VHH binders against q9y6x5. Designs and how they scored, part 398

Target 1, 379 residues: q9y6x5
Amino acid sequence: LPPKLLLVSFDGFRADYLKNYEFPHLQNFIKEGVLVEHVKNVFITKTFPNHYSIVTGLYEESHGIVANSMYDAVTKKHFSDSNDKDPFWWNEAVPIWVTNQLQENRSSAAAMWPGTDVPIHDTISSYFMNYNSSVSFEERLNNITMWLNNSNPPVTFATLYWEEPDASGHKYGPEDKENMSRVLKKIDDLIGDLVQRLKMLGLWENLNVIITSDHGMTQCSQDRLINLDSCIDHSYYTLIDLSPVAAILPKINRTEVYNKLKNCSPHMNVYLKEDIPNRFYYQHNDRIQPIILVADEGWTIVLNESSQKLGDHGYDNSLPSMHPFLAAHGPAFHKGYKHSTINIVDIYPMMCHILGLKPHPNNGTFGHTKCLLVDQWCI
Key: E = the ipSAE of ESMFold2; O = the ipSAE of OpenDDE; V2 = 0.75 times the mean of E and O plus 0.25 times the DockQ between their complexes.

## First folded at step 18 (VHH)

Design ia2 (framework vhh_7uia_1; at its last look DockQ between E and O 0.85; V2 from the best seeds 0.00; counts 0 for: pae E 3.1 > 2, unsure alone 63.9 < 65)
Fold by ESMFold2, look of step 18:
Structure ia2 (fold): chain B 379 residues (1-379), chain A 124 residues (1-124)
Amino acid sequence: as target 1 above (379 residues)
Amino acid sequence: QLQLVETGGGLVKPGGSLRLSCVVSGFTFSSYAMAWVRQAPGKELEWVSSISGSGGSTYYEDSVKGRFTISTDNAKNTLYLQMSSLKPEDTAVYYCARVQYVYESGRWEPFDYWGQGTQVTVSS
């Protein structure tokens, strides 16, 4: 029987939520499987880039989804969360669902994972839902389990995406214990529903399930604003993305724009593209703009004196607040094993191994995840 | 012709035991997961237990775990539910069902064939 894998993301699930809130269902899932306590994600720590890094094993500069808002100067194309369907943006990499369904007697299914409703290299997930945030978790789960149960050729790789706790993390901030406790209890109930559905269908013992996330969340404040209008006139640049990593396309001499910005705030680093730190792996793509501004943790770049976000992400990927977790259960995984950390790009070669797929060239290291797997010798 | 026929229901006192049977015909029994589902008066259908087609994996909803045992006899094409330590809240019509998604009333439902049901009543 070919191995099967369900990859689940709960957007914006900060790793230390596991320590600070109650998760009876998720803790049972972990107890019978594996946990990676911190996953070091890719810079910038935003939703579209990190979801694509999970499924390609590539840094953002290599897969081409470098932010949630992008501009390509040659083609004049724009990308945003409401304008994300042009394959142009996605075609710099091959995500695992494409590789999977091109194998003999295999198909892939998707419930709203970023990119799965786009024909990448003229190939779209064999079964998929068009993105619609109004569709309940229960309906997404029902479609995924129906496709895992009923499809010919069989679905061997499936993805499931949910918008929480990210949406609530932005709205309330991660320090709002009352509201976040309610939100995270609901998430745990959804994990319980997932496990019960798989058991009811007889899928639980033979399906590998990964539950992970793309990034964490940090607290913002009206006392931590960086006002660009105080430093530079709007007419000198085009703003491609704003906060916490601003993407600046100069309309005048680039050095002049840089000089106007470099002393704007002690809580913001200003980089010419060639000066972006090597550890970010965020330089070698035309979609990365000539100047980026990187706010310190918890600081918000604004064009005025106010912001409505109480929590945000996108900051330096070395920050623990930006790190998600990974949990997994299934025949490929040990039971009761906890691991401290992996890189988010390591998830892709691990998934390829589980599915028996040859990985495309990538930035992950299989050795980092081998202790999670029953068929590997762990030193 | 596909058929699922439940037997073994009845009246029992709290703490008692019953064994339900579901005789199956018309399909390769070992190719499908099978389930027991119950409906108490005025309540929604509630999943009770499932077993893989091979009989190797069994699953139970939390309230029956440790009290109920699902099993199969592939030679007789029969699904069983052994119920022990019965409680008044176990009172329901019990159905056997085949696990296979079917499109019904605008959505996919996880069971395509059902038996007629057998009544289990737990009372003094």
Scores: ipSAE 0.476, ipTM 0.837, lowest interface PAE 3.1, mean pLDDT 93
Fold by OpenDDE, look of step 18:
Parts: structure tokens; sequence; C-alpha cells
Structure ia2 (fold): chain B 379 residues (1-379), chain A 124 residues (1-124)
């Protein structure tokens, strides 16, 4: 049988949730498979960028999805969660489901993973659901498993996306133990449903499954706000993205805008594009704006009319609160093995290996995941 | 014509054993995964166990693990469910089903063919 892989993302699942809450179903999943305790994601630590990094193995500057909100100065186009269907934004990279479909007698399936309902390089997933947040996990799971079971050519790669616990993290804050306990229990139950469905269908032993997330969540507060209006007049710039990493497009001289912002708050770093730290790998793309503001962990950049969240993400990708986890099960993976840390871009070459695909040039390191795989040497 | 016929149900005391059989006709038995599903009064359908077409993989709901055993005899085109250490909560109509997605009533369903069911009652 050809190798098959299901990639599942629970948005905003912070890695340390596994230490602070009970996950009976997920723990069973891990017990029979592998766990990576921390996954260092890419900067900025937002949903669209990190999900695309998982499936391309590229930093954001390379795959071109550099934020949830983007502006291209040449074409004057805008990107947002409500305007993400233009292939223009996605075509700077080749995601794994496209690569998978280039092989004979293979197809890909997707349930609302970012970018999967868009033709990229003139190729769209053989099977996909248009994004709709109102569609239940059950329905998404049902479609994915149907395609995995019944498709011809066979689906060998599938993605499944769910919006929790991110939405709740924003609403309640990650430090709300009562509400987050309830939310995370539901997530564990969904994992139980996933496993049960796969067993029910007889797919469990032959299917590789990866459960991961794109980022964590940090506690925010009304006491930790950075008001840009106190530092600079709104007429001097266009805001492309706001918090916790603001993308600034100056309407006047860039240096003047920079000088007005550089001392705005001790809890915010201000960078000219060329001065963005190299460790972020966030410079070499035209979609990155001339000035970026990076708030410290737990601080929120606001305008006078901005709404406040109790939790947020997008901060420095070195912060543990921004890190997700990775668990996996299937023929390709060991049983009962735990690993401390990988980079999120390392997932791509691993998936390519499992599926027997030649990876496109990427920033991942296959060596980082070798100990997870049964067919690889691990020291 | 495709048929699934369950037998072996009955009344048994707690701690007792039963063996259910499902005779299949009308298709290549080994080409499909098969499942047992049960429905208790007033409750939703509950998956119990599945076996791959090759018979190499077996799966169980957590509540029946260690007590129930699913198996096949390809020569007889028969699916089995050996039930031991039965509990009152195991009381239900048990169905055998072929694992194959089919579009029905506005959605995809994982089982395209079912037997008529056999009643299992566990009572002191």
Amino acid sequence: as target 1 above (379 residues)
Amino acid sequence: QLQLVETGGGLVKPGGSLRLSCVVSGFTFSSYAMAWVRQAPGKELEWVSSISGSGGSTYYEDSVKGRFTISTDNAKNTLYLQMSSLKPEDTAVYYCARVQYVYESGRWEPFDYWGQGTQVTVSS
C-alpha cells in the first residue's frame, strides 16, 4: 500500500497545555506514537504564515505569506482572512499537496487548511472544502476519511484544520483555567473522535497521522497596552497589520515615521525593514513593510478604536508561549518516543520522506526528525 | 444480491458469553473492512469493532477492549464477534456492516450495507 499521511492542526494549541491539562485521548495517541514537546514556529507567529510554513518547509520571507494581513505595494492588492483566494499570494511557494498530486496515481484532500481552496501554480487539491467556520469537526472529519477511504486515484495526503483552542484562547486568555479546561477537554474529545473514526474504518494501522498546531497563546491585559496614537499621528502612516507585530507603511518620510515610533514604548521594538534581526528570517520579501513594530510578550499594540483580546499570538518565535507541539502515529513512526524540540519547517522534509516525495528547496532539516522515524538511523 | 445476516444473539447473565455471526453474500468478503455496530434503547448507534479486509488489523471501542474479539472466516464468508464478560450496558441490537462510504440523506455514511440486527440482552 502506498504511504498515506493525514496532517491535523488545532489552531493555537500551546505546547505547555500538555503539561497543565489532562488529555486522555491525545496521551493515548502519543503513547502509541511519538511526541515533540516543543515546535519552534516561524516569525511572525500567526495562523496563515505558520500553516504555510508547515506544508512548504519555508520561512515566511521565502513562501510569501508573511502575515494574516498583507499589502503589496506594486499591485496594490490586499490579503486578509476574508480575502485570501487570490493565487498571487500563494504562488511564491509550492505546498506539499500540490507536489503530491504531481505523482502518478495520487490525489490530495483538504478540510479547510489555509490555502487548500486556492489554485496554487494552477493546481488545487483534488478534494477540498471551502473554508467555513460553521462546519463542524465531525463533518470535516467525515469528508476527510471518506476521501482517504474511497478516492481514485487514492488520496495519499490529507489535511484537517480546526479553529480551537485559538478562538477561545483569544476570548478567555490562556490563563483562564476554568474556561480553557473546558475548551481543551473538547479538543481531546475531538482527538478521540478522530482516532475512533480511523479505527472504525480500518485505516488506523496503515495511516500516518500528525497532530500539531501553528502557534501558542500569550495572556494579554488591559494594563499592558501600547497606544500608537500617543506617539504618531495616524495621517503619517497606513497600518497594514496591528498587533503584536505591526506593519507600518509610511505616508511621509520613513525616517521621520521611524523616529516618532522608536521611543514610543519600552515594551516595543521598532525595526526598519533592513534592521530586522536575522534570526527572524523576516527581511527578504517585498510584502514585508518598511517598518515593523514588535511588542513584548503579553503587550498589545492598539489604536484608540481597537478592541482588546485576553489572549494573543504573533510574538517573538523564541518565546515558549508561542510554541505548539507535534504528535504523530503510524507505520512511519516509532512508538513511545519523545523528542524535545524541532523547528516547524522541519515537518515538511519529514512529510516528504514519508510520502516518498522529492522535496522542493526548503529551510527544514531532515536530520532533526530522524529519531521519530522507524526507517532512519537515530543515535 | 448483497446480504448480511446476523445470528447468535440472546439473553445472557452478567459475566456470560455470546458469539455473534454475520454471514455475508453478494460481494468479495476480503475486499472490505467489516464492522459491528450496536444500538441500545434510546441511545445513538455506537461503533463496537472493526476488522480490515485482510483480517490483519482489528479495532475495538474502549468499553469492549479485552472482552470482545472480532474475527473472520473467509472460506465461510462469515464475520464473528466473540463477546465475553458481558455487562448490562452491553444490551443492544447488534448489527454487522460493510465499511464503504455511501451518500445518503444528505451526507456521507461510512457503512453502505447492514444486517437486520440481532438482539443481545444482558440481565440478571
Scores: ipSAE 0.587, ipTM 0.871, lowest interface PAE 0.9, mean pLDDT 95
ESMFold2 (binder alone), look of step 18: mean pLDDT 78; pTM 0.793

Design ia20 (framework vhh_7uia_1; at its last look DockQ between E and O 0.86; V2 from the best seeds 0.00; counts 0 for: pae E 2.1 > 2)
Fold by ESMFold2, look of step 18:
Structure ia20 (fold): chain B 379 residues (1-379), chain A 124 residues (1-124)
Amino acid sequence: as target 1 above (379 residues)
Amino acid sequence: QLQLVETGGGLVKPGGSLRLSCVVSGFTFSSYAMAWVRQAPGKELEWVSSISGSGGSTYYEDSVKGRFTISTDNAKNTLYLQMSSLKPEDTAVYYCARVQYVYTSGRWEPFDYWGQGTQVTVSS
């Protein structure tokens, strides 16, 4: 009988929030399960790319969701937060819920994880909610648990997505202790509600649950702006994405555009596509534009000299402020075990192992997560 | 026809004990998780305890943990709640419920069948 897995993301949950704030419910979850203190995510450290990396085990260049805003030069298609439904964008990889549904006597359920309301390779999650940020966590949880309880064939893989603390992190900044304490307290209460619901339904001991996130958050400031309009006329390029990683499509000679941007700010690195550092694994996809601008931590690239965001993410994935955590509980996991770090792409082969699925080719390493699992030798 | 019948309620002093029973008919008892749910006067329904269909896993709300014990006897098709160290705030009608989602009042609810309830009163 195949094990069941619920994958939960709280968007923008920075790893060090665990040390700096109180989480009685999450700490109890960890005590009876496992913790990975730091998850090294993929560049760029944005929501759509990292959520797809979790469920595919692939770097962004390999799965094709390379940013929250994209342009494909061959097809002339545009992708954004409000225009994300075209399967074209998602079809360069096979996410775990698709692989899971192909197994006999299995189905998948989704409450708003990025991509789960899109027919990827003509396959949409067996049960899903169309994305709608107005739907409460309680309603998302109720649908997920209803599908886990009532479905035939049984739901063996389920996902649950929540927008906080990312939304509040942008609004207040991660250094606003008063507001972030309130926000994180509410999230801990939601984790308590999740665990209580699973106990009430009799599911708790036999369901594997992963609670993780896609990225962290860094403090921004009006003192740390990079004004592109001061360096280059808009007529020389098309702007595909702005901050903190700008994607620049030259309208004129690429070298001329590069030279105007190269010395624009000491707090921004300017890369021709072929010169993007190899450690980013961010080069080999047509959706990555010919020039990218990478702001230093806490710096914001702007056009009109103003920004309302007090926190942001998308920066270099080596920065600790960009890293989330991972916690897990269930029959597949040890009890009371703490692990220092994994790569976010390692989550996919671990989930495939737990579910008894053959992973597609991916960038993760199963060996990095073996110590979390009761059926593995930790050496 | 499916039926759940609770018995064992009554008046008890603080610190006392009661054992509630729920006799089940009309379905395979061990195929479903079962729950005790209570309703104090003027209050909403509150989950108390659940047991898995196999009887191997038991769960309790925080306020009753260590004081209440849920169990089953499959040969008698009976669910039990052993209540100890009872407090005035435990005063409620106690219901036996089957865990299965049913669509009612515009949403899915996690319990599809309920007993008629048994009154527990904890009073000096």
Scores: ipSAE 0.582, ipTM 0.877, lowest interface PAE 2.1, mean pLDDT 93
Fold by OpenDDE, look of step 18:
Parts: C-alpha cells; sequence; structure tokens
Structure ia20 (fold): chain B 379 residues (1-379), chain A 124 residues (1-124)
C-alpha cells in the first residue's frame, strides 16, 4: 500500500501552550510519535502565507502568498480572506497536493486548508470542501476520513484545517488563562476525536498524521498602540495590510512617505523594500509593497478607525510567541522522540519523502527532520 | 445476502465476563475492518473496538482498554469481543458493524452494515 499522510493544522496554536496547559490526548499522540517543540515559521507570521509555506517548502517571497491581504500593482488585483479564489495568487508555487496527484493512481483530499479550493496550475484537489467556518470539525473529519478510506484512486495525501485556537487568541489574548484553558481543552478533545476516529476506522497504524500550526499568538494591549495617523496623512498612501506588519503603497514620493514614518514610533521598524532584513526572506516579490512597517512584539499598528484585538500574530518570526509546534505519528515516524526546533519550510521535503514524491525546488532542509523518521540515519 | 448476527449477550454481575460473537455472511470477511459499537439507554452510539481486516491491528476505546479483546476467526467468519471485568457502565446493546463508508440520509456514515445487536446487562 502506498504511504498515506494526513496533515492537520490548528490555527494559531502557540508552541508554549504545550508547556502551560494540559493536553491529555495530544500528549498521548506525542508519546506514541514525535514532537518538535518549536517550529520557526516564515515572515510574516500570518495564516495564508505560513500554510502555503508548509505545503510548498518555500519562503513567502518565493511562493507569492506574502500576506493575508495583498495587492498586485500590475494587474490591480486584491487578495484577502474573502477574495482568495483567483489562481493568479497561488500559481507562483506548486503545493504538495498538486504534486501528489501527478503520481499514478493517487488522489489528494482537503478540508478547508488554504488554497485547496482553488485550481492551482490547472489542478485542484481531487476531493475538497469549500471553506466554510460554520462547518464543524466533526464533519470535516468525517469527510477527510471517508476520502482516505474509500477513494479510487486512493487518497494518499489529505489536509485538515481548524480555526482554533487562533480566533479565541485574538478575542481573549493568549494570557487569559481562564478562557484559553477552555479553548485549548476543546482543541485537545478534537485531537482525541481525530485519533478515535482513525482507530475506529482501522486507519491508525497505517496512516501518517502530522498535527501542527501556522503561527502562535502574542498579547496585545490598548496601552501599546502605534497610530499612523499621528505620523502621516492617510491621503499620502494606500494601506494594503495593517498590523503588526503594515504594507504601505505610497501615493506621493516614496522617500517622503518613508521619512514621515521612519520616526513614527520607537516600537516600530520602517523598511524600504530593498532594506528589508535578509533573514526575513521577504524581499524578492513584486507583491511586497515599497514600504513595510514592523511593530515590536505586542504592539499594534492602528488607524483612528481601527478595531483592536487582545491577541495578534504576524510579528518577527524569530519571536518564540510566534512559533507553532509539530507532532507526528505513523509508520514513518519514531515513537517517543522529541526534537527542539525545525523550520516550517522543512516540513515539505519531509512530507515528500514520506509520500515518495520528488519535491519541487524548495527552501527546506530534509536533514533537519531525519531524526524524526524511522528510515533515516540520525546522528 | 449480507448478514451480521450477534450472540453472547446476557446478564452478568460486576467483575464478570462475557464473550460476544458476530457471524458474518455475504462478503469476504478479511477484506473489511470490523467494529463493535454499543448504545446504552438514553445515550448516543459509542464506538468500542475495531480490528483491521488482516487482524493485525486492534483498537479500543479508552474506557475498555485492558478489559476487552477484539478478535476474528476467518475460517468461521466470526468476529469476537471478549469482555472481562465488566462494569455497570458497560450495560448496553452491542452491535457488530462492517467498517465501510456509506451515504445515508444526507451524510456519510462509517458503517454500512450492522447486526441486530445483543443486550449486555451488568448488574449486581
Amino acid sequence: as target 1 above (379 residues)
Amino acid sequence: QLQLVETGGGLVKPGGSLRLSCVVSGFTFSSYAMAWVRQAPGKELEWVSSISGSGGSTYYEDSVKGRFTISTDNAKNTLYLQMSSLKPEDTAVYYCARVQYVYTSGRWEPFDYWGQGTQVTVSS
């Protein structure tokens, strides 16, 4: 039987939640599998970019999903969570489910993973659910496991996406112990449901499962605001993305806009596109705007009309608060092994290896995950 | 015609043992995973145990781990559930089911065929 892989994402699951809260089901999952304690994600640390990095192994500048909100100056197109269906935005890379379907007698399935309901390079997942936040985890899980069990050609790669604990993190802030305890308990219960379903169906021993997330969450406050309107008139620029990384499209001379913003706050770095730090790998794409503003951890960039969240993400990807975790179980993985850190782009070549796929050129390093795999040498 | 027939249920005292049997006909037994599911009065259906078609993998709900054992005899086309250390909370109708998704009533269900069920009552 061909190897099978289920990739599960719980949006906004900060890595240190595992240390600060109890997860009986997830811990059991880890005990019988592997854990990567910290996954360094890509900059910016947002949902669409990082989910696409997981499945392409590319930095954002390379796969072209550079934010949750984007603007292309040539085509005048806009990208957002409510407008994400145009293949134009996704076609700068080839996600793993497309690669998987190029194999003979293989199919892919997806439950609301970003980009899976869009034809990319004229290929759409063999089975998928249109994104609908109202659909329960149970229904998503039911469909995914149905496809894994009954499809012909067989589904060998599947994705499952869930919006928590991100939504709650935004609402309550990650430091709200009472509310976040409740939310995270529910997440653990969902993991329990997932494992139980797989056991019920007789899939557990033969299915590789990865549970991960795209980013963490940091605490925000009304006392930590950066108001751009105090520094520059809104008529001088178009805002493409706001916080914590603002994308600025100047309507006047770029240098003038830059000069008005560069000293706006001691808690915000202002970069011309060509001066963006190399470590971000966030420069070489036309969809990155001429000026970006990067707020310090826990600071929020606002306009006078902006609403504030108690938690947010998108900050420097070196910050621990932005890091998710990775856990895995299945025939390809060791049991009871823990690893400290990998890069999020390292997941792609690992998945390709597990599935026996030739990876597209990517930024991941297969060597970083070798110790997780039973068929590899670990030094 | 495909049939699943459960037997072996009954009244037993706490700490007692029962062995349920499910005789299967009408399909290749080893080609499908099989499951035991139970329903207690006033409660939802609860998965109890599954076994792979090959019999190489067995799975249990946490509440029955260490107490229940699922097995098959391919020669007899029979699925078994050995229950030990029974508790009052194990009281339910026990069903054997074939693991195969089927579209019913607007939803995919993981079991396409069921037995009639056998009553298990654990009481002092």
Scores: ipSAE 0.729, ipTM 0.911, lowest interface PAE 0.7, mean pLDDT 95
ESMFold2 (binder alone), look of step 18: mean pLDDT 81; pTM 0.808

Design ia21 (framework vhh_7uia_1; at its last look DockQ between E and O 0.91; V2 from the best seeds 0.00; counts 0 for: pae E 2.3 > 2)
Fold by ESMFold2, look of step 18:
Structure ia21 (fold): chain B 379 residues (1-379), chain A 124 residues (1-124)
Amino acid sequence: as target 1 above (379 residues)
Amino acid sequence: QLQLVETGGGLVKPGGSLRLSCVVSGFTFSSYAMAWVRQAPGKELEWVSSISGSGGSTYYEDSVKGRFTISTDNAKNTLYLQMSSLKPEDTAVYYCARVQYVYSEGRWEPFDYWGQGTQVTVSS
């Protein structure tokens, strides 16, 4: 049978949740497959950018989804969680589901992975659900397994996205052990349901399954606010994105805006675009604004108002709190193997290898993941 | 015409054994995964066990693992469920079913054809 791959994301699943909470179903999945304990994601550590990095193997500056909120000065277009369907934003890269379904006798399916309900390069996933957060995990799973079972041409690449534990992580904060234990138990039960469904359908042995996430979560506090209105009048700039990485489009001389901001808080770094650290790979795209403000871990940038969030993400990608994990099971993967770390951009060339696809130019390194795979010599 | 016919049900004492058979006709048996599904009185349908079309991979619901064995005989187009160490909780109508999604009553369901069922009763 042709190789098949299901890519699953549980949004905001911090890597150290695995050691700090109980996951009997996920641990059984790992025991019979592989684990990467830490995945170093891309800056900024936000949902849309990192989900697109997984499926393109590219840094944000290269794939063009540079934040959850963006502005393009030439076209005057805006991008947001509620305004994400214009192909303009997505067309700077080719995601793996497009490449996959252009192969003869193959199709792709999607249950709400970011971008899968957008026609990218005039191509939309062969089977997909329009994004709707009210749709249960069970319904998403049922559609994905139906498409894997029933489609002609066969679905060989499928994606499945779930909003937790990100939503609850924002609401409670990762340090709320009582509430997060309840949330994470529910997620483990969903993983158990996933595995049982695949077994019931006879798909388990021949389907490769990757369970991963886009980023982690850090604790926030009302005591850790950076009040931007205390440092600069809002008339001097247009705010494109706020926290924890603010994107600032100056309305007056850029140097004047920078000088008003540079000493605003000891818990915030202020960068002119050309001064953004090279290690972020976050400079060479017109959608990155002339000034960015990067809050320290656990600090929130506000416009002189309180914040309702108790947890957040988007911080420096070197922070362990921003890192997710990756687990995988299936015929392509070893059984019982653990690996310390990979880069999130490495997932793309690995998936291309599993599916027999020629990867587009990308920032991933296949060698970083080859020890996970049964058909590779690991040195 | 596609047909699934279960036999082998009956009354058995706790700790006893029983072998269910499902004779299949009307399709290429080895092309489909097959399942056993049961329904106790007043309860929902419960998946019990599945076997791949090739017969090489078998799967069990946790409560029956180690006690039940699913198998096939491709020459006879027959699916089996060998049941051992039977408990009163195993009392149900047992159906064989073909794994294929079908749209039914407003939703996709994972089994398109079912046998008539065979009663298994485990009592003292």
Scores: ipSAE 0.568, ipTM 0.869, lowest interface PAE 2.3, mean pLDDT 93
Fold by OpenDDE, look of step 18:
Structure ia21 (fold): chain B 379 residues (1-379), chain A 124 residues (1-124)
Amino acid sequence: as target 1 above (379 residues)
Amino acid sequence: QLQLVETGGGLVKPGGSLRLSCVVSGFTFSSYAMAWVRQAPGKELEWVSSISGSGGSTYYEDSVKGRFTISTDNAKNTLYLQMSSLKPEDTAVYYCARVQYVYSEGRWEPFDYWGQGTQVTVSS
């Protein structure tokens, strides 16, 4: 039987949740598999960019999904969560489900993973659900496992996406122990449901499953706001993305805009595009705007009319609060093994190896995940 | 014609044992995973145990782990559920089912064929 892999994402699952809350089902999953305690994600630490990095192994500057909101100055096109269906935005990279389908007698399936309901390089997932936040986890799980079990050609790669605990993190803030405890319990129960479903169907021993997330969550406050309107007139620029990384498109001379913003707050770094730190790998793409503002951890960039969240993400990807985890189980993985840290782009070459795919050029390092795999040498 | 026929149910005292059988006909038994599902009065259907077509993998709901054993005899086309250390909460109608998704009533269901069920009652 060809190797099969299910990739599951719980949006906004901060790595240290595993230390601060109880996860009976997830812990059992880990006990029988592997855990990576921290996954360093890509900058910016947002949903669309990081999910695409997981499945391409590329930094954001390379795969072209550089934010949840984007603007292309040449085509005058806009990208957002409500306008994400144009292949133009996705075609700068080849995601793994497309690569998988290029193999003979293989199919891919997807339940609402970003980009899976869009034809990329004229290829769309053999099976997919259009994104609808109202669809239950159960229904998504049912479809995914149905396709894994009954498809011809067989589904060998599948993705499953869920919006929590991100939505709740935004609403309550990650430091709200009462509400987040409730939310995270539900997530653990969903993991239980996933495992039970796979066992019920007789898939558990032969299916590789990865449970991960795209980013963490930081506590925000009304006391930590950066109001851009106090520093620059709104008529001097177009805001492409706002917080915690603002993308600025100047309407006047870029230098003038920069000079008005550079000292706006001690809790915000202002970069010209060419001066963005190299460690972010966030420079070499036309979709990155001429000026970016990066708020410090826990600070929120606002305009006078902006709404406030109690939690947010998108900050410096070196911050532990931005890091998700990775757990995995299946024939390809060891049992009872824990690893400290990998990069999020390392997941792609690992998945390609498991599936027997030739990876496209990527920024991941296969060597970082070798100790997770039973067929690899680990020192 | 495809058929699943359960037997072996009955009344047993707590701590007792029962062995359920499901005789299968009309398809290649080893080509499909098989499952036991139960339904207690007033409760939803509950998955109990599954076995892969090859018989190499067995799975159990947490509440029955260590007490129940699923097995197959391919030569007899029969699925078994050995139940031990039975508890009152195990009281239910037990069904054997073939694991195969089928579209029904507007949704995909994981089991396409069921037996008629056999009643298991655990009572002092």
Scores: ipSAE 0.560, ipTM 0.860, lowest interface PAE 0.9, mean pLDDT 95
ESMFold2 (binder alone), look of step 18: mean pLDDT 80; pTM 0.798

